# VH-VL binders against q0aze0: the designs that were tried, part 51

Target 1, 268 residues: q0aze0
Amino acid sequence: MKIILVNNRFKENTEKKAQEIAGQLSALNVEVIIDNGLDEPYAGTVDFIMVLGGDGTMLRAARRYGQRAIPVLGVNMGTVGFLSNIEINELAEYLPLILREEYSLEARMMLEVAVFQQQSLLTRVFCLNELLLRSNSPRMLSFALEISGQKLEPYRGDGLIVSTTTGSTAYSLSAGGPIADPQLDAFIVTPVASHIINKRPLVVSPEREISLHLLEEREAIIGIDGQIKMDFGAENRVLIKRAPHPLLMVNLKAKPFFTSIDRSLQRQ

## First folded at step 2 (VH-VL)

Design r4h (framework fv_ragifilimab)
Fold by ESMFold2-Fast, scan of step 2:
Structure r4h (fold): chain C 268 residues (1-268), chain A 123 residues (1-123), chain B 113 residues (1-113)
Amino acid sequence: as target 1 above (268 residues)
Amino acid sequence: QVQLVQSGAEVKKPGASVKVSCKGSGYTFTDYYMYWVRQAPGQGLEWIGVINPDSGGTTYNQKFKDRATMTVDKSISTAYMELSRLRSDDTAVYYCARGLTRYDYVSGSFDYWGQGTLVTVSS
Amino acid sequence: DIVMTQSPDSLAVSLGERATINCKSSQSVLYDSNNKNYLTWYQQKPGQPPKLLIYWASTRESGVPDRFSGSGSGTDFTLTISSLQAEDVAVYHCQQYYTTPYTFGQGTKLEIK
């Protein structure tokens, strides 16, 4: 068995904890590869991915490895979040189940984001939560939104979010988007501070292709999962579609999504 | 407009230390990794290391690990690279360079470079 | 460490003619899962820092003329300038970012005949 152990080297205690866990797994004849985020993704084959940290570390793991259709377990290191399944103090108890493959999997859709300069592909990235297009200056953006070739009226405002259902509780929520069951496959398109009356979030089929480009030369950025930032100008275009594979999240114990989100919203 | 501005040329004796600065402007300093690369006269480019400006975390090329120290001062958007116990073969132009993204390299490349700082080590 | 080897060390080409520069890595820099080559080309003019030309082996950076193209996969890569202009006189460097330490080729000096 080969496991990738994903941690954030720059977070206190996580590097040392990752080394301790790697030692424990090695003692059980498990080969461990540590990914702390600075190097390129591990290119070899693996059987399981264990993520040590909060939701941010899980988002990075999903971008790096989510398309490989390998089980991914979120292990919480102290920060409450939606993407972890067990606490670090519970790992020893659940480890025999992991090694015997005695767990269920929950599929979470991902986005495929392709950025073009004119007709040339600049980059392609996968993400679990969302793509954010936003202004990088005090001026609002004017941009074109197309859904499966259908050109909508131009948008004017601070930006737009294209989110998965998993991302419905992240930036999309802050911008006024709906809370979605993460087991559903759908794009949620949420405007950011739109200047147009009655602009509402759209919930569209995951089979749709969404494209965005600027109608005026403005300073803008594209954000991916709140972690990656790319400059975006009038000669750029972005194409968003459902990624070929969902992220396969390991479920070792019940985690009630709806009661958890309800309590979080009431505390605001 | 993204710009990286480095400190001026230095002349040092063997055994001394040098500290080169790199000030970023025109972007959010903590959103992008900062890399350090050097080039000896007439030679190729050599990677020294990378620093996360947000956390201060570093990764070094093992060749430089015992002598190089990278730091950052977020309040003035400035990164530093100090090289100690200088030898004559450390004579080079030292560059800072920005990666495109914060944690994952979507393009995987250094899109903006500082103008370079010539460090001359001679007796 | 991945060793990057460029050929030739220097090249003289007439204006308007094709220039070809090669770069070989000691190990594959192709990541099979995303089908991307972690290979970058830079242009460096005297007294200036390197300038990004091409990344992901074949993707042209914004503002770079279309006469520049990158090709290749795995271990063997080529930078082509289809019709050499006077301003293209420079040293060209390849770089891998597949794994640390990041490594560069020794450079190829391009001159006009």
Scores: ipSAE 0.000, ipTM 0.401, lowest interface PAE 13.9, mean pLDDT 85

Design r4i (framework fv_ragifilimab)
Fold by ESMFold2-Fast, scan of step 2:
Structure r4i (fold): chain C 268 residues (1-268), chain A 124 residues (1-124), chain B 113 residues (1-113)
Amino acid sequence: as target 1 above (268 residues)
Amino acid sequence: QVQLVQSGAEVKKPGASVKVSCKGSGYTFTDYYMYWVRQAPGQGLEWIGVINPDSGGTTYNQKFKDRATMTVDKSISTAYMELSRLRSDDTAVYYCARDIYKGSYFSPEYFQHWGQGTLVTVSS
Amino acid sequence: DIVMTQSPDSLAVSLGERATINCKSSQSVLYDSNNKNYLTWYQQKPGQPPKLLIYWASTRESGVPDRFSGSGSGTDFTLTISSLQAEDVAVYHCQQYYTTPYTFGQGTKLEIK
C-alpha cells in the first residue's frame, strides 16, 4: 500500500505530527509519500490519500489529486471543519479499517476551470468549492455571463461566485447563496454583494457550461477555492464545467451535514 | 484596538497641494478599504474616494478625480490623500474612514471607524 | 448619482420628546438579492468626526442607546430618537453605500428647546 500524506508545511506542529504518522505507517509496511505543498504533486501511482489538517489543506489536496479517482480522507488536526471525517486522536482506531480498505466513499463534484486569452488556453485547474470572479479594486465590474450558450443580461457588480454544492457553505454562503446538500450535483451561481446589480443566486444543472468575460477594461481576479489567484482582464474569458471525475471522500464515520450546519448558523 | 490617526492641520495658498496621512493600527491594514471624506465649514459630508490598501486600486468621486490622488504605504500601515490645485472652497476638515468587510470579496459597507480629521485651510 | 435629501434642515425638540428625521434617496438603495438597504445614519457632535449610529437602515451599532432606531426601505428612511436627551444635540447625516459615488444627505441639526 502506498499513501500520500498531505499536510501544511507552514504549521510546524502539523509537520511534526505528519512525520510521526509517516513513521507509524512505515512500521506497518506502508509506503508513504509526504506532500507538504512545496513540491510538485506526486506523479506516481498511489492507493490512498490522507489529508492532515483543516479544510484549507483538504482543498489543496482535492485540487492536486482529486481527478485521480483515489480515496481521500480528511483528518482534522485543529479547528473542526466541514471536509474532515475523523479527528487526529481517532486515527489509531480507524487505521486498521483504512489498511483493509473497509470504508465507504462519497463522491463530491468538482469544477473544471479553463482560462483563455483570446483563443489560447492559459491554464486549466480543478477545484472543490468555487471560482470567484471579483474586482481587485473598489471599482465595479461589468461582465457577461453565459449559461450553455444562453447570454444573460450583463452583470454589473463586484463579482460572481460559481460554486459546487460542497462549496455552498464556503464563500457562496457568505455572499447570500443557498445551503445545498453536498450529495446533489449542481452549480450555484451567486452574485457578490453589489450596489448596482440586482441578480438572484441561480442553481443550475451540472451539465451546463458557464462562461464569463469582462465587458470593460477593469482590474479583476479569478480566485480558486480561496487559494489560487489569477489576473483576469477584458482579453480573458473563463469556461467552467463539471470536472471529469468527482473527489472520492472516505467515510469512516457518519457526519451529519444538516445538523452540523444548522448549529453553526445558530451561533453566527 | 482600532485607531486611525491623521496628520496635523495644514494652511496652504491657492494653487498649492496638500497631502494628508492616515495611519491605521490595531488591525490588519490590508484587510479593510480606506475611504476619504471631507466637510467644509457648516456643510455636509462629501465623499472623495476609496482605496484598496492591498492592491492600491482606487475609485474617485468624479468631482475630485482630476485633483485627488490616494496612495498607501503598506509597510507603515498609512494611507495618503493628496489634493492639488487648491482653491479657497477646498477649506474643510478631511477625514479618513475604514469600512467593515469580510475576506476576499468587496462588499461596500458602512464607515465604522473614523480618523480625528485634518483641518486644511486654503487662504490668500 | 444617487441624491440624498434630508428633512428637516434643523429642528428643536424638548427633552423627553420624540425627534424624527427623514432621508430620501433619488433611487432605491435596496439590493434585492440580499434584501438589505445600503443606508447608514451618523451622529456628529461639534468638533468631532461622525459616529456610526445605524447601518443596514435599521441595525443599531454596538454601544448606541436603544432610544435610537432606524426604519424604512427602498427610498424612504427615518431616524427616530424616542426620548431626547441633552447629549443627543448633534448634526445627523444619512448616507447611501449602494453605489459610488457614496453620497450623504445635507445633515439635520438637532437642538433642545
Scores: ipSAE 0.000, ipTM 0.395, lowest interface PAE 15.5, mean pLDDT 84

Design r4j (framework fv_ragifilimab)
Fold by ESMFold2-Fast, scan of step 2:
Structure r4j (fold): chain C 268 residues (1-268), chain A 123 residues (1-123), chain B 113 residues (1-113)
Amino acid sequence: as target 1 above (268 residues)
Amino acid sequence: QVQLVQSGAEVKKPGASVKVSCKGSGYTFTDYYMYWVRQAPGQGLEWIGVINPDSGGTTYNQKFKDRATMTVDKSISTAYMELSRLRSDDTAVYYCARTGYLRSSGYYPFDYWGQGTLVTVSS
Amino acid sequence: DIVMTQSPDSLAVSLGERATINCKSSQSVLYDSNNKNYLTWYQQKPGQPPKLLIYWASTRESGVPDRFSGSGSGTDFTLTISSLQAEDVAVYHCQQYYTTPYTFGQGTKLEIK
């Protein structure tokens, strides 16, 4: 068996803990590749991905490896979040189950984001939570939203979020979007500070294609999972669709979504 | 040429400790795991543990966890295994062996072994 | 812990004849996801450390003569020397590396008749 260990080298003790776990796994005859986020993703075949960190580290792992149909386990190392399944102090208990593949998998949809410069593909990225289109200046954006060829009335405001159901509890929630059961596959389209009172969040089929472009020359950015930022101008167009493969999340223990989100919301 | 050279034979009294060294040469010392294995006279082989020379991370056989300590000194490409509170049944040849390339995708067996260090524990 | 049992404890075979050594594990060492048996065979001559012969139950280590072969799956394994040579006199050990602690068989002593 070959495992990638994904960690965040900027968190205290995370790099040292990753090396320690790699040593333990190698003693069990497991080949280990460490990915601390600095280099290109590992290009070889692997059997399992173990993410050591919080939700941010999982989002990075999903972007790098989520399309390869490989089991991904989130192991929390401090900050509580929604994307980890076990805690670091539980790893020893669950390691035999991991090595024998005695776990279930939960499929989570991902976004495929393609950014064009005129007619040319500039970049193609995948993400687990959302794409954010936002103004990079004090001026509002005027932009066009098209859903599966249907042109909506122009939007005017600070921006727009296109989210997965997994991302419904991230930036979409802050912008007034609904909380979605992550077992559902859907795009959630949430306006950011729209001046039109009837521009409500939309929940649409994941089979739809969503297209965005600016109607006026403005300074704007697109953000991916809150981690990647790209300049976006009137010559740019973004196309968002369902990614070819879901992220396969390892489920070793019950994690009651609705109870967890209810507790989180009461603490806000 | 890959070579693992261990320290010389030791004679110890019960209750003492022994520290065996293993110096690697002919390869990048921090690229391969180091295992420790022992063999009592006329008996089978018994695994003690493994150390990652790059990080210093260790995994021990539970039988030895409270008495064995594995360390490395990267500057001299040397691994150490210390066994404390020695008993007469700790009399054995102690081996170091390398395995597992840290930056590889392949499986690597115990491909090079030290010559062994005889530790005799008697009163 | 997985217990490894070898048979026979000792074996005498004539030069040029086939030698067969068996190894049994108390639990399966076959990992279903990659269909590999985590079992090795070592050769040990008097006064020397063990030398790797075979890993994954049937893969010969580089430099090991083709008269050595490994077979078996799950819990029952065999090391075969198809035509015994004088230099093959040694103790042979099987080992599982399926789970820690790694465990070895008691050894089989191979001698010439």
Scores: ipSAE 0.000, ipTM 0.369, lowest interface PAE 19.9, mean pLDDT 84

Design r4k (framework fv_ragifilimab)
Fold by ESMFold2-Fast, scan of step 2:
Structure r4k (fold): chain C 268 residues (1-268), chain A 123 residues (1-123), chain B 113 residues (1-113)
Amino acid sequence: as target 1 above (268 residues)
Amino acid sequence: QVQLVQSGAEVKKPGASVKVSCKGSGYTFTDYYMYWVRQAPGQGLEWIGVINPDSGGTTYNQKFKDRATMTVDKSISTAYMELSRLRSDDTAVYYCAKDSFYRGELSYYFDYWGQGTLVTVSS
Amino acid sequence: DIVMTQSPDSLAVSLGERATINCKSSQSVLYDSNNKNYLTWYQQKPGQPPKLLIYWASTRESGVPDRFSGSGSGTDFTLTISSLQAEDVAVYHCQQYYTTPYTFGQGTKLEIK
């Protein structure tokens, strides 16, 4: 069995824990590859991916490995999040189940994001939560949104979020988007501080292609999962599609999504 | 505009330590990894390591791991590279360089470089 | 470690003529999943730090003149200057950022004939 341990080398506790877990797995005759984010993703075949950290580390793992149809387990290192399944102090308890492949998988849709400069592909990335287009100055943006070639009336505001259902509880929620069941496949298109009162969040088929470009020159950025940031100008265009493969998330422990989000929003 | 400004030239004896500084401006200092690279006179470039300015986490080229120490002072947007137990073949221009990629993803190419700090090791 | 080898070590070209510099990696720096070559070219003028010219093997950095172009894939890469100008006198370095430790070629010194 070959396992990738994904950690953030620049987080002190995560690096030490990755080394400890790698030693434990090697003692059980499991081949371990450590991915700390500095080098390119491991290109060889692996059986399982274990992500050590919070939601941010899981988002990075999803971008690197999500398209390979390999089981991915989120192991939380303290901060409670939506993307981890077990806590680090529970890992020893669940490790035998992992090694025997005694777990279920939950498929989570991903976005494929392609950014163009004129006709040239500048970058192609995958993401689990969302793409954010936003102004990088106090001035609002004027931009065009096209859905499957259908040109909507221009948007004016601070930006737009194109989210997966998994991302519905991230930036999209903060911008007024709906909470979506992550078992569903859909794009959620949420305006950010729109100056047009009747621009509503849209929920559209994941078969749709979404295109964005600026209608006038402004300082803007494209953000991916809150982790990748790139400049976006009037010469740029972004194309968003459903990624070819979903992320396969390991379920060892039932996560009550709706009661968890409800408790997060309600105070006593 | 992005600028990286390094400390001035140093002359050291074999066995001493040197600490080079690199002050960043014109960008959010903690958002981009900082690299250290050296160049011996008339030779090619050699990568020493990288530091995350937000966390202070480091990765070293194994060749330098036992002698190099990279640190950051976020309050003054300054990175440091200290090299100990200097040898005459450590004589080189030492550069800091900024990662092109916003941190939180893998590191990439070096988009901006400091002016360089000449370290001369002689007896 | 990936070893980067440049050729030639030095090159003299007349003003207005084409200059070609080659770079070879000991292992492929093409990542199949994203189809990108993790190779960059830097220009270093006398007394100055290196300056980024080309990244992803063929993408010109903003502000770099059109006469500079990069090509190649996998293990064999080329930097071309289509019409040499006086300000192009420099040492050119290739670098891989596919895996750590990041490694550079030995450099190619470009001079006017």
Scores: ipSAE 0.026, ipTM 0.589, lowest interface PAE 6.9, mean pLDDT 87

Design x1 (framework fv_ixekizumab)
Fold by ESMFold2-Fast, scan of step 2:
Formats: sequence, C-alpha cells, structure tokens
Structure x1 (fold): chain C 268 residues (1-268), chain A 124 residues (1-124), chain B 112 residues (1-112)
Amino acid sequence: as target 1 above (268 residues)
Amino acid sequence: QVQLVQSGAEVKKPGSSVKVSCKASGGTFSSYAIHWVRQAPGQGLEWMGVIIPIFGTADYNQRFKGRVTITADESTSTAYMELSSLRSEDTAVYYCARSEGYDSSGYYLDFDYWGQGTLVTVSS
Amino acid sequence: DIVMTQTPLSLSVTPGQPASISCRSSQSLLHSDGKTYLHWYLQKPGQSPQLLIYEVSNRFSGVPDRFSGSGSGTDFTLKISRVEAEDVGVYYCMQSIQLPYTFGQGTKLEIK
C-alpha cells in the first residue's frame, strides 16, 4: 500500500504530525509520500491520499490528484472546514478501517477550466469549488456568457462565479448564490455585483459547456479555488466543463451538511 | 517560513492620509487572508478589516466609517491599509496579520503570523 | 458586535506560581461544526501579538505545555501552570465566529 500525506508546511505541528504518521504507517508496511506543496505532485501510482489540514489543503490536493480516481480523506488539523471527514485526534481510531479499505466513497464533481488566447490553449486546470472572473481595477467589467452555445445578454458588473455544488458554500454563497446539496451535479453561475437588475444565479446541467470572454478591454483576473490566479484580457476566452473524473472523498464518519451550513449563516 | 514585514514609522498631520504596507514572504501570498489590527498607546487591539488577495474582496469594521481601504498587489506580495482624514486619535501601532483563508467561506480562524507593526503618529 | 470581557484586567504572580485569566463572550462562540472560535494571544512588551491557543484548547506551534485553554459556549479560561519571567505581557482573547472580529480588553500579567 502506498499513501500520499498532503500537509501544510507553514504549520509546524502539521509537519511534525505528518512525519509521525508517516513513521507509524511505515511500521505497518505502508509506503508514504509526503506532499507539503513545495515540489511537483507525486507522479507514481498510489492507493490512498490523506490530507492533513483545512479546506485550503484539500483544495490543493483535489487540484493535484483529484483526477486520478484515488480515495482522498480529509483529516482536520484544527481549522474550520466543510471538506474534512474526521479530526486528527480521531485518526488512530479510524486508521485500521483505512488500511482495510472499510469505508464508503462520495463522488464530488470537479470543474475542468481551459483558458485560451485567441485559438491557443494557454492552460488547463481542474478545481473543486469554483472559477471566479473579476475586475482587477475599480472599473466594472462588460463580458459575455455563453451556455452550450446559447448567448445570454451581456453582463455588466464586478464579475461572475462558475461553481460546483461543493463550491456552493464557498465564494458563490458570499455573492448571493444558492446552497446546493453537494451530492447533486450541477454548475451554479452567480454574478458578482451585477449592475443589471434581475441578473440572477443560474443552476445548469453539468453536461453544459460554459464560455466567458470580455466585451471591452479591462484588467481582469480568473481565480480558481482561491489558489490560482491568471490575468484575463479581451483576447482571452475561458471554457468550463465538468471534469472527466469526480474527486472520490472518503467517508468514515457521517457529517450533517445541512445543519452545519444552516447554523453557519446565523449571526446572533 | 512565513514572514510579514511592514513599512516604517510615519508622522502625519491631521486631515492627511497614511498608507501602510505589509509584504508577505514564505508561501503563496494569494492563498491567505491579510487582516489589519491597530493598537492605540496603552490600549487594546482593534480589528480594522481583511482582504483576500486572490478575490480582491475586502471587509471592514464599520467604526472607521469609510475612512479605511485595504488593497493588495499580488505581483509584489504586498497588502496595504490606507486610513484617511487622520485625527490625533488615530495615533497607534498598525499590525497586519495572516489567516488561512483559501476559500471565501468567511470563516478565518486564528491570526497565526503577525507583522512587526507600524507606528503612525498624527500630530502637527 | 460580539463583546469580549476579560477578568482580571491585571494580575501579579510570583515566578513558579499558577495564573488564570477568564474571558466571557456576549454570545455563544460555538459553531454548528462543533468548533468554538475563541483564540488567545500574548503580546510581550514592545512586540507584536503572538498566537498561543486557537479554538479554545489547541496550543499553537512552539507554545509551551504550561499554557492551557478550556471553556465552552460563552465562558473561557486560559491557565498558566507555572509562570516564568518570559510570560510577562498582555493576554487577549478573540472571537472569529462573526465579523467584526473582536478582542477582549486585555489582561496584563506582571511578575511580583
């Protein structure tokens, strides 16, 4: 058995804990690869991915490894998160189940994002939460949205979010998007500070292809899962599809999604 | 190692503006939220606002009534806090602090690393 | 806004003796995810604040085990089992469950 441990190198406790866990697994005849984000993703075959950290660490793991159809377990290291399944102090209890492969998997859709300059592909990336198009200046954007070749009326505002259902509780929520059951596959298209009355969030089939481009030269950026930033100009076009493979998330412990998000919205 | 380095002390006249910088090193600048906290002489800590650089989104403590603006320049890994219409009561040490906040869920945990502070003195 | 109240505002301790600082919030800091968003910071004289304890009871990296946090809901306590000279400074609790984030008034710890 070969496991990748993904951790955050800036938390000394996560590095020490990763080394401790790696030692324990090696004693059980498990080969361990540590990915702290400094190097290229491990290219070899692995059986399991254990993410030690918060949602940001899980988003990085999903980007690096999510398309490989390998089970991924989120282990919370004391940060808030929607993407972890167990806490670090529970790991010892659940480790025998992990090693015997006694767990269920939940498939979470991912986005495939392709950025073009005219007809040339500049980059192709995958993400778990969302793509954000936003202005990088005080001036609002004017941009075109196409859904499976259907051209919508031009958008005017600060930007647009194209989100998975997993991402419905991330930036899309802050921009006024709906809360979606992460077990559903759908794109959620949420405008950011639209200046046109009645521009509403859209929920569309994951089989659709979404295209964005600027109608006026502006300074804009594309953000992916809050971790990747790319400049976006009038010569650029972005194409968004459902990724070929979902992220396979390990369930060792039931997590009540709806009650958790419902109370997160309370302020009193 | 994560380090936040702030600009040097400033002396400003009442009615002017000050812009304090916070340069981050170690890790991906765009993967963090940067908070600003001030401390008047002999007083406690007061949260001023936050920016998530990759999203360009900022949120503010309304006590500063439109006088505070937080921005980020990702090309230099630097966050800025500008405070306008300065009064003598704005004399304080201004700190930047980092929080893990890759997503914009709005839940930042702890301020795990802090800058060294910038003393801003408002007097004529 | 959530109001954070610390007691005492100051205390003097002989080296080697324990110290205890209380923090009370005007609203519960317990989130539906089961976590409580209360954190403790220490500001040593002439220095920036530094994180000591996050989410009620978790020690930050490099923090000595003589520091411990406890509590739930609205009532929290920071304890130092054996105060050392390097522990002198002002201790602050902070809530991060709701914007604006708010700090307690601070508790000044001095050596007798």
Scores: ipSAE 0.006, ipTM 0.452, lowest interface PAE 10.5, mean pLDDT 84

Design x1a (framework fv_ixekizumab)
Fold by ESMFold2-Fast, scan of step 2:
Structure x1a (fold): chain C 268 residues (1-268), chain A 124 residues (1-124), chain B 112 residues (1-112)
Amino acid sequence: as target 1 above (268 residues)
Amino acid sequence: QVQLVQSGAEVKKPGSSVKVSCKASGGTFSSYAIHWVRQAPGQGLEWMGVIIPIFGTADYNQRFKGRVTITADESTSTAYMELSSLRSEDTAVYYCARDRGYSYGLFYYYMDVWGQGTLVTVSS
Amino acid sequence: DIVMTQTPLSLSVTPGQPASISCRSSQSLLHSDGKTYLHWYLQKPGQSPQLLIYEVSNRFSGVPDRFSGSGSGTDFTLKISRVEAEDVGVYYCMQSIQLPYTFGQGTKLEIK
C-alpha cells in the first residue's frame, strides 16, 4: 500500500506531525510520500491520499491528485471546515478501517479549466471549488459568456464565478449564489457586483461547457480555488467543463452539511 | 490546407451500431471544435453534435442523446461518431466538419472544412 | 432551437440570369460581440457542403464575386448576380449563434 500525506508547510507542528504519522504507517508496512507543496506532485502509483490540514490544504490536494481517482481523506488539524471528515485525534481509531479499505466514498465533481491565448493553449488546471474572473482595476469588466454554444447577453460588472456544488459555500456564496447540496452535480454561475440589475446566479447542467472572454481590453485576473492567480486579457479565452474524474472523498463518519452551514450563516 | 478524411461506407442491420472516423491532416486539430452533421437521402442537413478534442467532451443534439457518442483521439488527430440502436431512418451520409472558431474568443463560429462524407445504410 | 426558414425551396434559372434566396430566423442572430452568426453553404450534387458566405456578407476564400450576402437581425438574402452551370446544387443558410446549429430546409437551384 502507498499513501501520500499532504500537509500545510506554513502551519506550526504540521511537518513534525506528518513525520510521526509517516513513521506509524511505515511500521505497518505502508510506503509513505510526504507532499508539503514544495515540489511537483508525486508521479508514481498511489493507493490513498491523506490530507492533514484545513480546507485550503484539501483544495491543493484536489488540484494535484484529484483526477487520479484515488481515495482522499481530509484530517482536520484544528480549523473549522467543510472538506475534512475526521479530526487528527481520531486518526488512530480509524486507521485500521483505512488500511482494510472499510469506508465509503463520496464523489465530488471538479472543474477542468483551459486558458487559451488566441488559438494556443496557455494552461490547463483542475479545481474543486471555483474559477473566479475579476477586474484588477477600478473599471468594470465587459465580458461574454457562452454555455454549450448558447451566447448570453453581455455581462458588465466586477466579474463572474463558475463554481461546483462543493464551491457553493465558498466565493459563490459571498457573491450571492445559492447553497447547493454537494451531492448534486451542477455548475453555479454567479455574477460579481453586476451592473445589470437582473443578472441572477444560474444553475447549469454539469454536462455543459462554459466559455468566457473579455469584450474590451481591461486588466483582469482569473483565480482558481483562491490559490492560483493568472492574468486575463482580451486575447485570452477560458473554457470550463466538468473534469473527467470526480474527487473521491473518504467518509469514515457522518458530517452534517446542512446544520453546519445553517449555523455558519446565522453568525454572518 | 487542412483536410478531413472519413472512413468508408458501411451497411448495418437494424439494432446494431456504427462508428465513423474523421482524420485531420495538414493543420491544427486539437483546439478546434469538430462537428458531426448527417443528411438522409433527399433531405436537408441535420446537426448531430460536436467535440472539442483537447478536452474530449462532446455536446449533442437532444434528438440523438442516448444513442450518439462522439469521441476524439488527439494522438491520431481523429474524431469518431458512434451511433447505436440503428433504425432504417438512420440511413444517411454522415459528415464531420471543423469549426473555424475565431482568434480571440469562441470555439463556435462556423464550419469551414468538411469531410467527404460516409454513407451508412441500415437495412435488414 | 432556432428555426431557419428558406424561400423559395426550389428555383430554375436561365444561365446568366440572377437568383435570390431568402432566409429567415425565428430570433435575432446578432450577438453582443457585434457579429451576426448567419452563414451560407452550397452542396453541389454528390459533394460535401462547402462554405460560401460567413457572417452575413463575407465571401469565403475562392468564392466568386457573383455571390453576395446581405441582411440583418432575422432576415437574410443570398444573391447570385449571374448564374452559371457550376452553381447548380442546394443552398443552405445556417445559424451558429447557439447550439444546436440549425439549417434552413435548403433551396435547390436548377438550370433551365
Scores: ipSAE 0.007, ipTM 0.504, lowest interface PAE 10.3, mean pLDDT 86

Design x1b (framework fv_ixekizumab)
Fold by ESMFold2-Fast, scan of step 2:
Structure x1b (fold): chain C 268 residues (1-268), chain A 123 residues (1-123), chain B 112 residues (1-112)
Amino acid sequence: as target 1 above (268 residues)
Amino acid sequence: QVQLVQSGAEVKKPGSSVKVSCKASGGTFSSYAIHWVRQAPGQGLEWMGVIIPIFGTADYNQRFKGRVTITADESTSTAYMELSSLRSEDTAVYYCARGPYYDILTGYKFDYWGQGTLVTVSS
Amino acid sequence: DIVMTQTPLSLSVTPGQPASISCRSSQSLLHSDGKTYLHWYLQKPGQSPQLLIYEVSNRFSGVPDRFSGSGSGTDFTLKISRVEAEDVGVYYCMQSIQLPYTFGQGTKLEIK
């Protein structure tokens, strides 16, 4: 069996813990590849991906490996999050189940984002939570939103979020978007500080294509899962569609999504 | 023009908690990370934690081990830092500072700082 | 944690003379994105820290051109070509490549 351990080099003590776990897995005849974010994603075939860290580390793992249809397990390292399934101190107990493939999988949709400069493709990335278009200055943006070729009235405001249902509790929630069951497939389109009073979040079919471009020359950026930042100007266009494969998340123990989010919203 | 304005000085007893506020003006609050840094009298700077307000995501220096909580209210453009189980060693000036980046993992420059809030912990 | 070490811890300079402050990190501050996440701050007496130089060599808005930063990897330098009275204070380097962010212990600049 071959496992990728994904850790976050920007969190204290994660390299030491990753090496410790790699040693334990090797003792059980598991081949381990450590991905701390410094190198290109491992190109070979693997059987399982274990993510050591919080939601941010899971988002990075999803962008790097989510399209490969490989089981991905989130192991919490002490930071509260929604994307981990077990705690690090529980890993030894659950490891036999992992090695025997005794777990269920939950499919989570992903976005495919293509950024163009006029007609030239600049980059193509995948993400689990969202794409954010935002102003990089105090000035509001004026931008066009098209859904499957249908042009909406121009948007004015600080930006727009195009989110998966998994991302409904991330940026989209903060901007006033709905909480969505992450087992559903849909795009959630949430305005950020819209100057237009009646602009509401939209929930649209995941089969639709979404296009964004600026109507005025402004300093703007696009953000992917809160981790990738790219400059976005009037000569740029972004296309968003459903990624070919969902992220396959491992369930070793039940997590009550609705009661967890409800508790989170009650706290200040 | 950007300004970060913090709440006033506090005197607290050991074992209590303190909550310091940092109100941002002159920029888009939701576009930035807000960091908290403290400085004990005559000492250097110590990073405590960060929040990205639009994410609602916070991360902390583990030296404060569950004692620190950072929150933000986008509607009032205000970030808060609460430190519980106060000790005399927590006597310090607490600063908020702005980082113009979404990604709390890679970190960025602190371009603007609040004026600081003196917290004195004494019996 | 990444350890940031500054030398000297203090220096006294006659107005108009140059000053140089060194900062060393326990590991490389170069990210795979090509940027080096080292920044310099000045804390004047009784004031909050203020940003001087970011990402090794970029002067922040309003910072006089007599301030310059250089370096790569683990070894960095802040230079003041002609020290003025308003430059008195404690200078700090900071890394922001890895949480927790860490500062050097500070260098106190005084006028002779």
Scores: ipSAE 0.006, ipTM 0.406, lowest interface PAE 12.6, mean pLDDT 84

